# Designs tried in a protein design chat: VH-VL binders against DNA-directed RNA polymerase V subunit 5C (NRPE5C). Part 3

Target 1, 233 residues: DNA-directed RNA polymerase V subunit 5C (NRPE5C), of Arabidopsis thaliana (Mouse-ear cress) (q9m1h8)
Amino acid sequence: MEETMAEEGCCENVESTFDDGTNCISKTEDTGGIESKRFYLARTTAFEMLRDRGYEVNEAELSLTLSEFRSVFGEKPELERLRICVPLRSDPKKKILVVFMGTEPITVKSVRALHIQISNNVGLHAMILVLQSKMNHFAQKALTTFPFTVETFPIEDLLVNITKHIQQPKIEILNKEEKEQLLRKHALEDKQLPYLQEKDSFVRYYGLKKKQVVKITYSKEPVGDFVTYRCII

## First folded at step 4 (VH-VL; framework fv_ecleralimab)

Design a26 (from a1 with light chain S93Y)
Fold by ESMFold2-Fast, scan of step 4:
Structure a26 (fold): chain C 233 residues (1-233), chain A 121 residues (1-121), chain B 107 residues (1-107)
Amino acid sequence: as target 1 above (233 residues)
Amino acid sequence: EVQLVESGGGLVKPGGSLRLSCAASGFTFSNAWMHWVRQAPGKGLEWVGRIKSKTDGGTTDYAAPVKGRFTISRDDSKNTLYLQMNSLKTEDTAVYYCAREWELLYAFDIWGQGTLVTVSS
Amino acid sequence: SYELTQPLSVSVALGQTARITCSGDNIGSKSVHWYQQKPGQAPVLVIYYDSDRPSGIPERFSGSNSGNTATLTISRAQAGDEADYYCQVWDSYSDHVFGGGTKLTVL
């Protein structure tokens, strides 16, 4: 819908409220305000993503306000305190760790330090790195030294939850058995299914891997549900 | 360290029976789809059959040449795969490999060293 | 039933590029996997899903698959690459199908 024409609404200019020189707002507070909001949005999206992937997430984390976030973590949050470690609902012995990286370049040394830091975390089966800087080729290769899948997300990609769109379809991941039965029943090959690229926003959100198949259900009254399948390439 | 170790091979007369075992270690065996692949002396690889994970129903499938004569089973408590071979023919003479199809559909990422089965009079 | 055809043998000089083909009707619609087998040893997966490498496989190994032919390419061939190479696909009717194998000789 079009924007409401607020002919008689109040002005949204709030800057005049803070133009009093006797009530000084520091540059540090302004800088921290932007930083803390960025981490708040990314962390909230990360929790929503993990819940949607089947992890056990505390409702309090999902309902946390920006004001409450700042009360807990401050205006300049300590990165290690932002980390998320939650168990899979179906198997609590399997955990995922979300690590927020700093603005400095990520190197092989950074990856080695991470190995040491997580050595005491028994049950890790996956990890997500939230990036604020580019990772060079050597650091990317070093991520393969972990005994589980390590995903990376630029922090910008977590500022909005793409699945909260009004017309989002229902997405279900087929297990290996369901995929094989689908292919056999219709005499299909993986390559004959329509595809979603691994860089696709939904693919990344759900942490889908190459060659997995998703069932997408579109709901439309009065026609009912329309089902389609996509193979990740 | 992920390993598969076959055992139970030997010399058998035509019409006889033999049971092969494959001991798995270093991975969660119960979640893996397991296969038997054979190789006749001086010949190429031939798929024999598979058994799916318990989570995926534990069903079995067999190649046409062995269907009705061979049975694949698994004991997840012992991390062991079995191949029961009945009504053996000279054409069944081969090295038998067990192989894992862990995460990737259709590809065999881990293989045992094989056990030789000779069917001869 | 579905069939895969490979040449019986291919020769390559040290440091040169070897190409091993795997032919099958509309094989480009199927995902092709490649195995290396050295004498007296078990097969080793070297390429999966046409062109992906398992952990530990050198970047010298690559693959392609289009139309009726899939190809395993081994660049900068080494003496240790001498082996039999098998292609493999899954078919909804024939299940798992292997090629006849190609013996690679490194001169």
Scores: ipSAE 0.373, ipTM 0.764, lowest interface PAE 3.1, mean pLDDT 85

Design a27 (from a1 with light chain S94D)
Fold by ESMFold2-Fast, scan of step 4:
Structure a27 (fold): chain C 233 residues (1-233), chain A 121 residues (1-121), chain B 107 residues (1-107)
Amino acid sequence: as target 1 above (233 residues)
Amino acid sequence: EVQLVESGGGLVKPGGSLRLSCAASGFTFSNAWMHWVRQAPGKGLEWVGRIKSKTDGGTTDYAAPVKGRFTISRDDSKNTLYLQMNSLKTEDTAVYYCAREWELLYAFDIWGQGTLVTVSS
Amino acid sequence: SYELTQPLSVSVALGQTARITCSGDNIGSKSVHWYQQKPGQAPVLVIYYDSDRPSGIPERFSGSNSGNTATLTISRAQAGDEADYYCQVWDSSDDHVFGGGTKLTVL
């Protein structure tokens, strides 16, 4: 109904109301697109991360396009449908579950609900929570009640795969035998290796645990390669 | 659920031989580094030796008092660890425990109940 | 040969705090593990990595490791805590080394 009297006034700054309307429509469409794209990117990164950690990941999930993702999950994906549950390649009895959390604050009640939801999942050996809100310290403490390690990632941390950036160093995880040989060769104890904190982005990406050792190779042209070792503390 | 059960202990004469077995269940035995630890009556724990998984080379290491006399082996198809004890001495009298080394640590997270070996004087 | 020294015995009153020490040359550079052994039973891991607890071990058990001494601390001691306690390290030259053990008596 505003079409007949559009801008007949003369006592205010003349701005394009049509432009404002277009901007509003664009923001609405962008909001829906942004939400599904965020879940798509985070889920894709989660699959890549699990593959890199040695889990059996379907190639179809790794090659899924944004358009295909939206066809399956819609513009407002149902969180329970986004969950990932895959077995470890070296021991198929051991499975990891990735749970996408909502925007509501995560409380002890939320954690207790997770216990109930996973009670039928046989062979679960690790869990990852993808967070869209803060977790209070009581909820964080409640995560220790699970019989396995529970990791958390803010969804923002999964929007980009840090290992694919060309300036990132090459990381190799030493097995127990390689670690022991390194320590014996240099007559070192665990705590005499340089350390890497559990909060480090690469430590979190690979799900590294205390006392694992990583070999880090930095490549820099024209300087060349240099190698360091880090023990996770 | 996860369990280690030792067997084969008994009375032997000095200079004799004895073989201990340790039956593992409830975990993937083939991936585990396995150890023998002993305890003389009323005394403390003493590490005897270990065997690594075949994937990590299947090598063995022994404490100085038993080196050359004891041999550790494993049969992954039977989920069984063995300790072959030769040239037994009175000071080898002890309860022998088999123990699993935790994957990322040098700690022993699972222990059997032990089997008594008595070397008569 | 690397050696770990523990006191032969420690007594604690019910509800009080017990401290069991494990001394070794530069033990603070090593990761210390602690085991509880009750009469006639196999040892049980109660502390690993100096201060971390396995699942099922109560928060009353804690540990520390610095310089030449590691300590197992048992707060609010209970009758069921009566046991022998052993510290253990891995040494790059001597492999696995146990302390002599400490008998804890809860009065």
Scores: ipSAE 0.422, ipTM 0.790, lowest interface PAE 2.6, mean pLDDT 85

Design a28 (from a1 with light chain D95E)
Fold by ESMFold2-Fast, scan of step 4:
Parts: structure tokens; C-alpha cells; sequence
Structure a28 (fold): chain C 233 residues (1-233), chain A 121 residues (1-121), chain B 107 residues (1-107)
């Protein structure tokens, strides 16, 4: 026989008293709590991703708890406040901007507004849009009008850091000299290398661009290192 | 605006020398691999040579017809590319373009307006 | 020395599709870049890495490359497309090689 306890006047585990501030996700009434948790997870993953791509990320952002996030941004975070702008470690003049988009459809007008908003950001060399809705083809084309690469991620793709669950290889993006020397040494064109699809989770996580060549080193003990080269297609 | 502006062209006698300059603006010149491409009057494009960025070794490569006679150099502090042409021949008569390979391996995405070099008596 | 061959001229009617070929031994193994040059002007990159377009180049411009022939395709040709077109590859022995150029005439 299972003991039955009434919810009236004897409830425990009140949502706001949960030790990490995590709200129950099983009810529609928890939409605000689910939203702030979603932004928290996506923003944390974005910082981890940028760190792994060689950007200078504040450790305080990486260690922020959900409760602390909610105290700063609230239950329904203002999108503009969620933005991330960090410099590349190797060249602080180069910055990346992460923009969190709303649930409204993204149109060419939305992209043009973004152009205006970032016009004074002199060091911007890359941008990531975190999406909660699909972009039509016209909006996607409008992203090519930026003078740098603009990547998009559905927010769902940032709720979990995929690299934390797999033994990750060491990845090195070859610069122009290294790529040319590799091709010349082996009498190969870049299209003759084994490839990775641009849609692959690994490729998207590291922000690899079409036609870049990467050196991937897998470490297997006791066998040692295994090196392979891939061209992004 | 990204721009390349060539200068230094002119009339020179066979066996003479001439130095061309290419002033770059609107991009990080020091990271760019730079090329010279020429075009004889009424003819097609012909690659002359290139210089890699200093960080990639600053090495130079030349087309066979100019190797040993032409030297490419750069001054990153002045955002300027140079082509020193020695032992000029009538076959070197052409419009000389400087071109950038900065973001794409082997493709020339930005070109200057060109400067005319005429080798004649 | 590596050689690229282009036809000297191609004519296309307004609104029709122009195809400009670039032939080279096993060119399909190489990445081909295409340049547009109008009279008195510097060349402009219109296609790189066989089929990619730089920002500002209309979708009417496309490219392909297989076997011994690369092709620049200009759909819905406009008067403003009239120009000389050059293909270009990199070769380990010849370095950067240009085709002889094709004059496109839009009738």
C-alpha cells in the first residue's frame, strides 16, 4: 500500500526553495521558469563553445549557477542583456558577438535592424545568432551582407554541450601556410581530403568554415596518437 | 572601404628598372598574402608572383618568365606592397595589378585599378 | 607547365543562359576561381572554389567542375554581364594559372 499525502497545506519542495533554483518543467504555468533555464543553459554552452574556439571568456560566466542567473536576468530575461561580446585570445582586436533572438519570425527587416545595432562595434569579426524561430530564405540571404561570418544555432542545440559527453580529439585549424604545405607535400587538392559536413555537430560547435582544413588528433592509450586531416564541405 | 591602389608605372627602356607600389587600406594588410598579376595590352591575365604574410614566413614565389628579375617585398608598417622590376624586356609591357589572397587560399578577392608599365625605346 | 583553355568568345541572348568552359588536365581535382573584367576595369571575383559566390554576386552566377572541364554558368543574362571572364587554378609546379579569357557578348 502506498501512503497518500494531500498537496493542500502540507507541500514540500516549493519551487523557489529548490537548492539550485531549478523549476519544475512539467506544467504550462512554469513557462517563465522553463524560459530562464533555457536561456541559462544556452548561454552557458555558448560561453563554453567560445572558450573552446579560443575566445577570452570570463570564468565567472562559466561558473554562474541557475539561481545566480535568475537573480541577474530574471524569470523572463531581456534578450539584449543576454548578448555576449568577447575578444579572441590570440588577437584582442577581433571580437565575436552572440545575439539571442526572440520567438517572432526572423525577417530581412530583423537582419537590417541588427546591422544598425552593431554599426559602432569596430572590432567585430564574427557573429552567432541563437534562434527560437526559423528564418525564411530571404533573411538567410541577408546574413551574407555582413562583412564577417554569421552562424546560427537553434536554441535547442545549445541546451547541452555535446563535447562533454564524448572523448574529444585535439582539433587544430590549419592556417593558409599549413594548408598549402600539406597539399603541396602530398600533391593533393583540398577537395581530395576526407571531409566533414558543415552540418555535423562537431563542425558547428567549433565554428569550422567550408574549405577549412583541420588536423584532428585522437589520443588512445596505450596505442598513442592518431592523426587525420579533414576538409569542411 | 577595402582598397588597393597601384603606382609607379611608366615608360622604361629595355634593360631598365622600375619599382611599383601598392597602397592597401580598409583591411589588416599584415595578415594578407599579396600578389602581382599583369595583363599585356589586349591580352589575358598572367600571374607574376606573391609574398606571404610575415607570420606565414614572408616567402615569395614567382612565375617562370620573371624569376630572377623581379622581387616582391612588403612594408606592413606602411600597408604597402612593392614590385621591383629589373632587366625589363618588351614582353613585360602590361598593366600591373596588385591583388589580395587574404581570406581565401589561391583566390584573389580584392584587386587594385592597375598601373601601366611600357617597356620600349 | 599547366595550361587552361577557354573559348575566345561566347554569345548569349538577353535573358538566356550563358555557359563558359575552362578545360585543363584533371581540372576536376583542382579548385577553380572565376573573374569578370569589364573594359578599363580591374577583374572582379565572381566564383571561388568551383561554385561559391562572394558577397554581392547574384545567384544567376554559378559554377561546376568535374573531369577535365569547369563551367561558369550565367542564367538570365543581362546587358551588364557583358565582359571578359577568366578561370584560374593553383598548380604545384606552375603556381597560379589563368585561362586565356572568354569575351561574353550579350545580344
Amino acid sequence: as target 1 above (233 residues)
Amino acid sequence: EVQLVESGGGLVKPGGSLRLSCAASGFTFSNAWMHWVRQAPGKGLEWVGRIKSKTDGGTTDYAAPVKGRFTISRDDSKNTLYLQMNSLKTEDTAVYYCAREWELLYAFDIWGQGTLVTVSS
Amino acid sequence: SYELTQPLSVSVALGQTARITCSGDNIGSKSVHWYQQKPGQAPVLVIYYDSDRPSGIPERFSGSNSGNTATLTISRAQAGDEADYYCQVWDSSSEHVFGGGTKLTVL
Scores: ipSAE 0.297, ipTM 0.718, lowest interface PAE 3.1, mean pLDDT 85

Design a29 (from a1 with light chain S31N)
Fold by ESMFold2-Fast, scan of step 4:
Structure a29 (fold): chain C 233 residues (1-233), chain A 121 residues (1-121), chain B 107 residues (1-107)
Amino acid sequence: as target 1 above (233 residues)
Amino acid sequence: EVQLVESGGGLVKPGGSLRLSCAASGFTFSNAWMHWVRQAPGKGLEWVGRIKSKTDGGTTDYAAPVKGRFTISRDDSKNTLYLQMNSLKTEDTAVYYCAREWELLYAFDIWGQGTLVTVSS
Amino acid sequence: SYELTQPLSVSVALGQTARITCSGDNIGSKNVHWYQQKPGQAPVLVIYYDSDRPSGIPERFSGSNSGNTATLTISRAQAGDEADYYCQVWDSSSDHVFGGGTKLTVL
């Protein structure tokens, strides 16, 4: 705590007295600048993620600078304006919605409000919630009331696109036909394949679902590419 | 609501032909792999055959007892699955169900109500 | 050709636990799906991939699959559970294979 206070520039004795500490802990200007940058980074990563998942994303959104973002959304962006709604390239009738949540605890009432807010959005087949606070157990259960899959990401997970900054293998999701051909060729069931857990960062980035199979290609100098398959569990 | 509604069953003589239809609604039919499953009176379920989505090659596969006599086809513009049955035998007497193979392999998550085909003189 | 064997019938008292088996050579290596069929009605998927429940299927329905036997378990049996139950697997040589079906009677 002392190290954190020293590093962050907070007043050293704030916690040991009845001093309210507000004059040492935060500045409105600094808070606003940090907030807009976090939303900019998370939203940019979300667009990149959706493009990688096969959604139709405008190139202008992928090339947007922080300065341009601030010109459009301000230093304290309005959460509802940050939302992303884009169609799937292969089936434009199917859309995904990305919702940025606030810092207040997310409750069942928050989920019910979201149901009402999206009631006029035809063609939604998936949703992503970007979280800045923990969801209680009841709110988590309430997400199952949507007629499509709802994923959650802590905003911290979207501040950097891991596919750009970490050397990683090429990942291809097998479609239903490719999966059947693989299983039939080797007389296998999917549970006989090596596995990847749903919590893995790559699984979450690509929005992979239980029982999907991915082809992973590793670059292996000097031998060349090494291919393996994983079933999501 | 996801629904499959079958039609076209009836009484037919041995050696005859019959065409069954299955009308799909409430989902993107063109992406679905579709199956026919039959059930003889008082007997168990028996897989008849399937047709894959056009994007997955639109290929068909058939159970050995019907191969060469039955043809499965689809019309994605009408959201309809078909089963053309030729050279019918008394052993083909059954309720015929159309069924959707779930997005993940090998489970049948939605079934039609079935249509009765009786092959008798 | 791959074959699945089920008992012809199983009886259970109201409120008790019913267990319906599905036997096949090394069936534990396969994913097993279970269907409920009431008289005059179409089958309904009640368990998929050994133990997963579709939305709307009560938690009283559960499944397991190991070795040569898969089991559908129906706890706290209700009159409305009376039906024929079918297991089903995919096999690379036989495609889609159904068991012969088990008639569940709730006493």
Scores: ipSAE 0.379, ipTM 0.761, lowest interface PAE 2.6, mean pLDDT 85

Design a3 (from a1 with heavy chain W102Y)
Fold by ESMFold2-Fast, scan of step 4:
Structure a3 (fold): chain C 233 residues (1-233), chain A 121 residues (1-121), chain B 107 residues (1-107)
Amino acid sequence: as target 1 above (233 residues)
Amino acid sequence: EVQLVESGGGLVKPGGSLRLSCAASGFTFSNAWMHWVRQAPGKGLEWVGRIKSKTDGGTTDYAAPVKGRFTISRDDSKNTLYLQMNSLKTEDTAVYYCAREYELLYAFDIWGQGTLVTVSS
Amino acid sequence: SYELTQPLSVSVALGQTARITCSGDNIGSKSVHWYQQKPGQAPVLVIYYDSDRPSGIPERFSGSNSGNTATLTISRAQAGDEADYYCQVWDSSSDHVFGGGTKLTVL
């Protein structure tokens, strides 16, 4: 709160040197205070996102304060220590890994190094890369060599949880059987459902894939529940 | 790596029975929806039927020409798909392919080499 | 009861563009998949969900689907493209339906 507000202002107690937030940003080197807060916010959002996607997340991670984070990871956190690896609640043999990448450019060599690093991690079924630099086209294509889905998020996209402070609808991803039953019951084709685009922030948050169908339930007192379906395009 | 291999084809008389097998390797067979597709000599592809994964209910569906005569089953412990064909007709003469349905897409991404079934005197 | 119609054959000269059509009632509301089959071989998926390419399929293969007609387009045709091509859809009442197939001949 008080610390968060001071850091959000960007200007520290250097009175005559930095007189506005823009000057603080333009003159700031990568410092421990800003770096640790950025990783704290992104990691907290990542845990909330994984919880909302059905992964088993420890409540201690969700309730961690910035000061507690800094006491554990320090002012300049080691990237490997920030990694998250959690199992699906419905199938504990399936795990997701979240990797925080550094500021250096991500190349095909970076992706190959990642293959080696995770070779001993059994049960991985998905991976998320949190990016601090852009990935070239060759590195992007190299992500398809993993035997599971790899998503990328610029770290900036994880600094705020977009689902907070709104009455969150109940989100259910239909499996293949449920999708087929829905289409059969209503004599519909895939393309006749209302859609959400892959790049939509909501779609990215829940990790929805092209052609998946999501059931969204809104709770409206006193009317009751309101249900809608969306197909990802 | 990923492979489907059919076996069990042969010559059978009208009214006879035959069981085809399809051995899967290189992927998690138990999660896959599996299909049989046939092709009469010199003709086009024709869907025969499918079996869903056990987690999706393990149910079967059949094309109208074979409904009531053909039965599809699977043995996940052996990574094997089966097609039991009863009351065979000359019109059932075809190369029979087993095929995997691609993840959530309704397309067939992996096919076996096929096994020939000939129904004649 | 759902049916897909393809022309029996299409010819194309080396290096030119071949277009193979697949017609069905309101097929534009369905997702269309395309398979290539060479003599004595199993079919190979070349296009799925109207226009997506599987890994390993060259970029000169593309697809479109609108109204009552889906089209497989093969640009810069090569001798190795000679094959039978089949379209396929899923239908809520007919399940999986294949077109009759189109023989592509490359001169």
Scores: ipSAE 0.393, ipTM 0.754, lowest interface PAE 2.7, mean pLDDT 85

Design a30 (from a1 with light chain S31T)
Fold by ESMFold2-Fast, scan of step 4:
Structure a30 (fold): chain C 233 residues (1-233), chain A 121 residues (1-121), chain B 107 residues (1-107)
Amino acid sequence: as target 1 above (233 residues)
Amino acid sequence: EVQLVESGGGLVKPGGSLRLSCAASGFTFSNAWMHWVRQAPGKGLEWVGRIKSKTDGGTTDYAAPVKGRFTISRDDSKNTLYLQMNSLKTEDTAVYYCAREWELLYAFDIWGQGTLVTVSS
Amino acid sequence: SYELTQPLSVSVALGQTARITCSGDNIGSKTVHWYQQKPGQAPVLVIYYDSDRPSGIPERFSGSNSGNTATLTISRAQAGDEADYYCQVWDSSSDHVFGGGTKLTVL
């Protein structure tokens, strides 16, 4: 009645900022450039994510410091040099490739170029594109032309590892056989399992697909473990 | 191209036997759960049985009408699925399709062209 | 054993909406898949997981599943949609179960 859209911006709401007032020192301790820091953080998170998904990741990559990253890749890293290609621990013939995209719009032409670039990569079974720009509808559709799953992450989603901010339960992805056994054992229909949304941060972090089931184990000492199951929708 | 091609169908007398083959190409056959589905002339689709991937135990399951008479097997080195049919009955007359259940639990996303089996005296 | 019931035939006028039903006890708790079969051809998956479309299937095809009835809906029907349509579910006791099929005629 009395309220209008124009009054929406009058309220001051700063999210909880933890600032102890240490403004007496230079805030430009990171003088090497915002771009290299963003790639460093995103790449480190990507390695952690791949390790958590069961890929063989070099410990040296996980312990790399920002200064060491900059000494190797420079202040303006070459995108092709940032790429990650690692094998699955349980089946080393299967590899995943992480591609860092530039700031220019991603088009069907960009996707066709990727097809050419990966044509000699034997054993590639999945790919992740780290995005700094929007993909048009045709480019998104073109990702389905790859013979494996291609996931996309805005680079902003990889600047922090969500699994390290709070105590996380143990998450295990059931394979097709384990899912069927669970359904038969408990006389459950597919839809009777509790749900996790496809947009959930943990669903995206582990690369979970619609209709996969995860086993979540909460450890509560001294009472012990609590297990629950969720189906991705 | 993802393809399934059946072969081995033909005319057989009641009580006889036939072995059907299904050649797979264009996908990683060893990871796929494979099925046989049949269709009697002018009738609907009827599930026959399945075989799971070796990584999932390679176990087989059969529809009640064929259990004990039909055997499903696979040869991953040849990307080939088999259906051994014994003690054939006139009711087994049908086009037999092989079908893939690869990524989608319980859905059949790729089908072969089918091979006709006629059981008649 | 678990059973799925479909009407034997459904007719639709060119450009109109066809609805093909698949009835089963508490089918809404199960996941339904739909197949299109044209004369002399193998079945083609047109809807999976109740309402999702495989790549290449037009948006005119949609599905729903609730209570005791699942429905395949084909809007803006075209001559090329004329075919037999089969619903299918998995049941823990009966494994894979198909409906009897519905012949769609486009007038």
Scores: ipSAE 0.297, ipTM 0.724, lowest interface PAE 3.6, mean pLDDT 85

Design a31 (from a1 with light chain S31Y)
Fold by ESMFold2-Fast, scan of step 4:
Structure a31 (fold): chain C 233 residues (1-233), chain A 121 residues (1-121), chain B 107 residues (1-107)
Amino acid sequence: as target 1 above (233 residues)
Amino acid sequence: EVQLVESGGGLVKPGGSLRLSCAASGFTFSNAWMHWVRQAPGKGLEWVGRIKSKTDGGTTDYAAPVKGRFTISRDDSKNTLYLQMNSLKTEDTAVYYCAREWELLYAFDIWGQGTLVTVSS
Amino acid sequence: SYELTQPLSVSVALGQTARITCSGDNIGSKYVHWYQQKPGQAPVLVIYYDSDRPSGIPERFSGSNSGNTATLTISRAQAGDEADYYCQVWDSSSDHVFGGGTKLTVL
């Protein structure tokens, strides 16, 4: 996605790419409302992302307005209250946790504190950290001490949902069986599949891992469906 | 601790049968694709066969030398993998390893200690 | 059926670099995995996906794969590296294929 501020224009709405939720000629708000707007946008995108990854998300969270968000969390939301914990739809025993981090630098101590805070959370199988500051090398390495995958997103990356700006193709992650059948059917070697970079915004949005193969179906009426496969590298 | 422990090896005569077991612990056995790999004395590793998870169809595949004689099965309630060996030949003499295939790899990340099967008169 | 060829043996002096090859038709199009096996022990995965190392495997172990040859490289060889090494691939027609194995001797 090559979306820019120019493409969004001077329109005002909840999905604005400006941090304060207003842009261009509109009067800029310079109060605590800027902070709550950023968290509102990021949290909404996070719920949409989790829904698209197959997690059970409450529809009320997806339809929450900015004013409703502010009535619940205030203009300076407490970070722990913003956390999201939802189960995978196909296996409710597996949960994902989204943690909103503060503006202070993230250190090994920060990661250790997270270990303590989640020690009673049974069934946690993945975690996402929403960052407002840089993570040093030692803190980044410390994330590997969790028994599950921990992803990080700068909060700026969650202020807009990139998938909303194009007609969404149907995305299916192939399991090992489907991947093997694909390779056998077409007499392909692993490295002959077309690829998609790990840095790609689309790959990050769906939390795709290196070596996973995805089936992408584009619906083009009246032509019909077009299917392609990509291996993440 | 992730561990695989084989048992059931021993001495059998040509034409005989033997059943090997592999007890798994420390991981969700029901999700894993499981393999048998053998190694004849002083020789290299040779893939014997595999069984997929039930969610992936629970199907089995075998190497040509054992197809029709060996049967792989699993009991997810007991976290145990089995290899039923029939019509044994002297060429089947080997240490038999139980091995786990990683979720997104065709590699074997965890191996058992092996159990020796000797086929001789 | 697909076949992988390894040299029967390779010798290396203590502290020097050992290179163990694995040859197969267009092996560069496949992902190669490497196993270390010491006498009386089960194999241990030391390299997967051509060049990635499992947790606990020292940086001295590295891999490459291109064309018809994959290579396991062991830098600064130690006495404890003495073992048999096996390469392995998955093939759509042959399933899981192992090389014949290479005995590494550290002099």
Scores: ipSAE 0.311, ipTM 0.714, lowest interface PAE 3.2, mean pLDDT 85

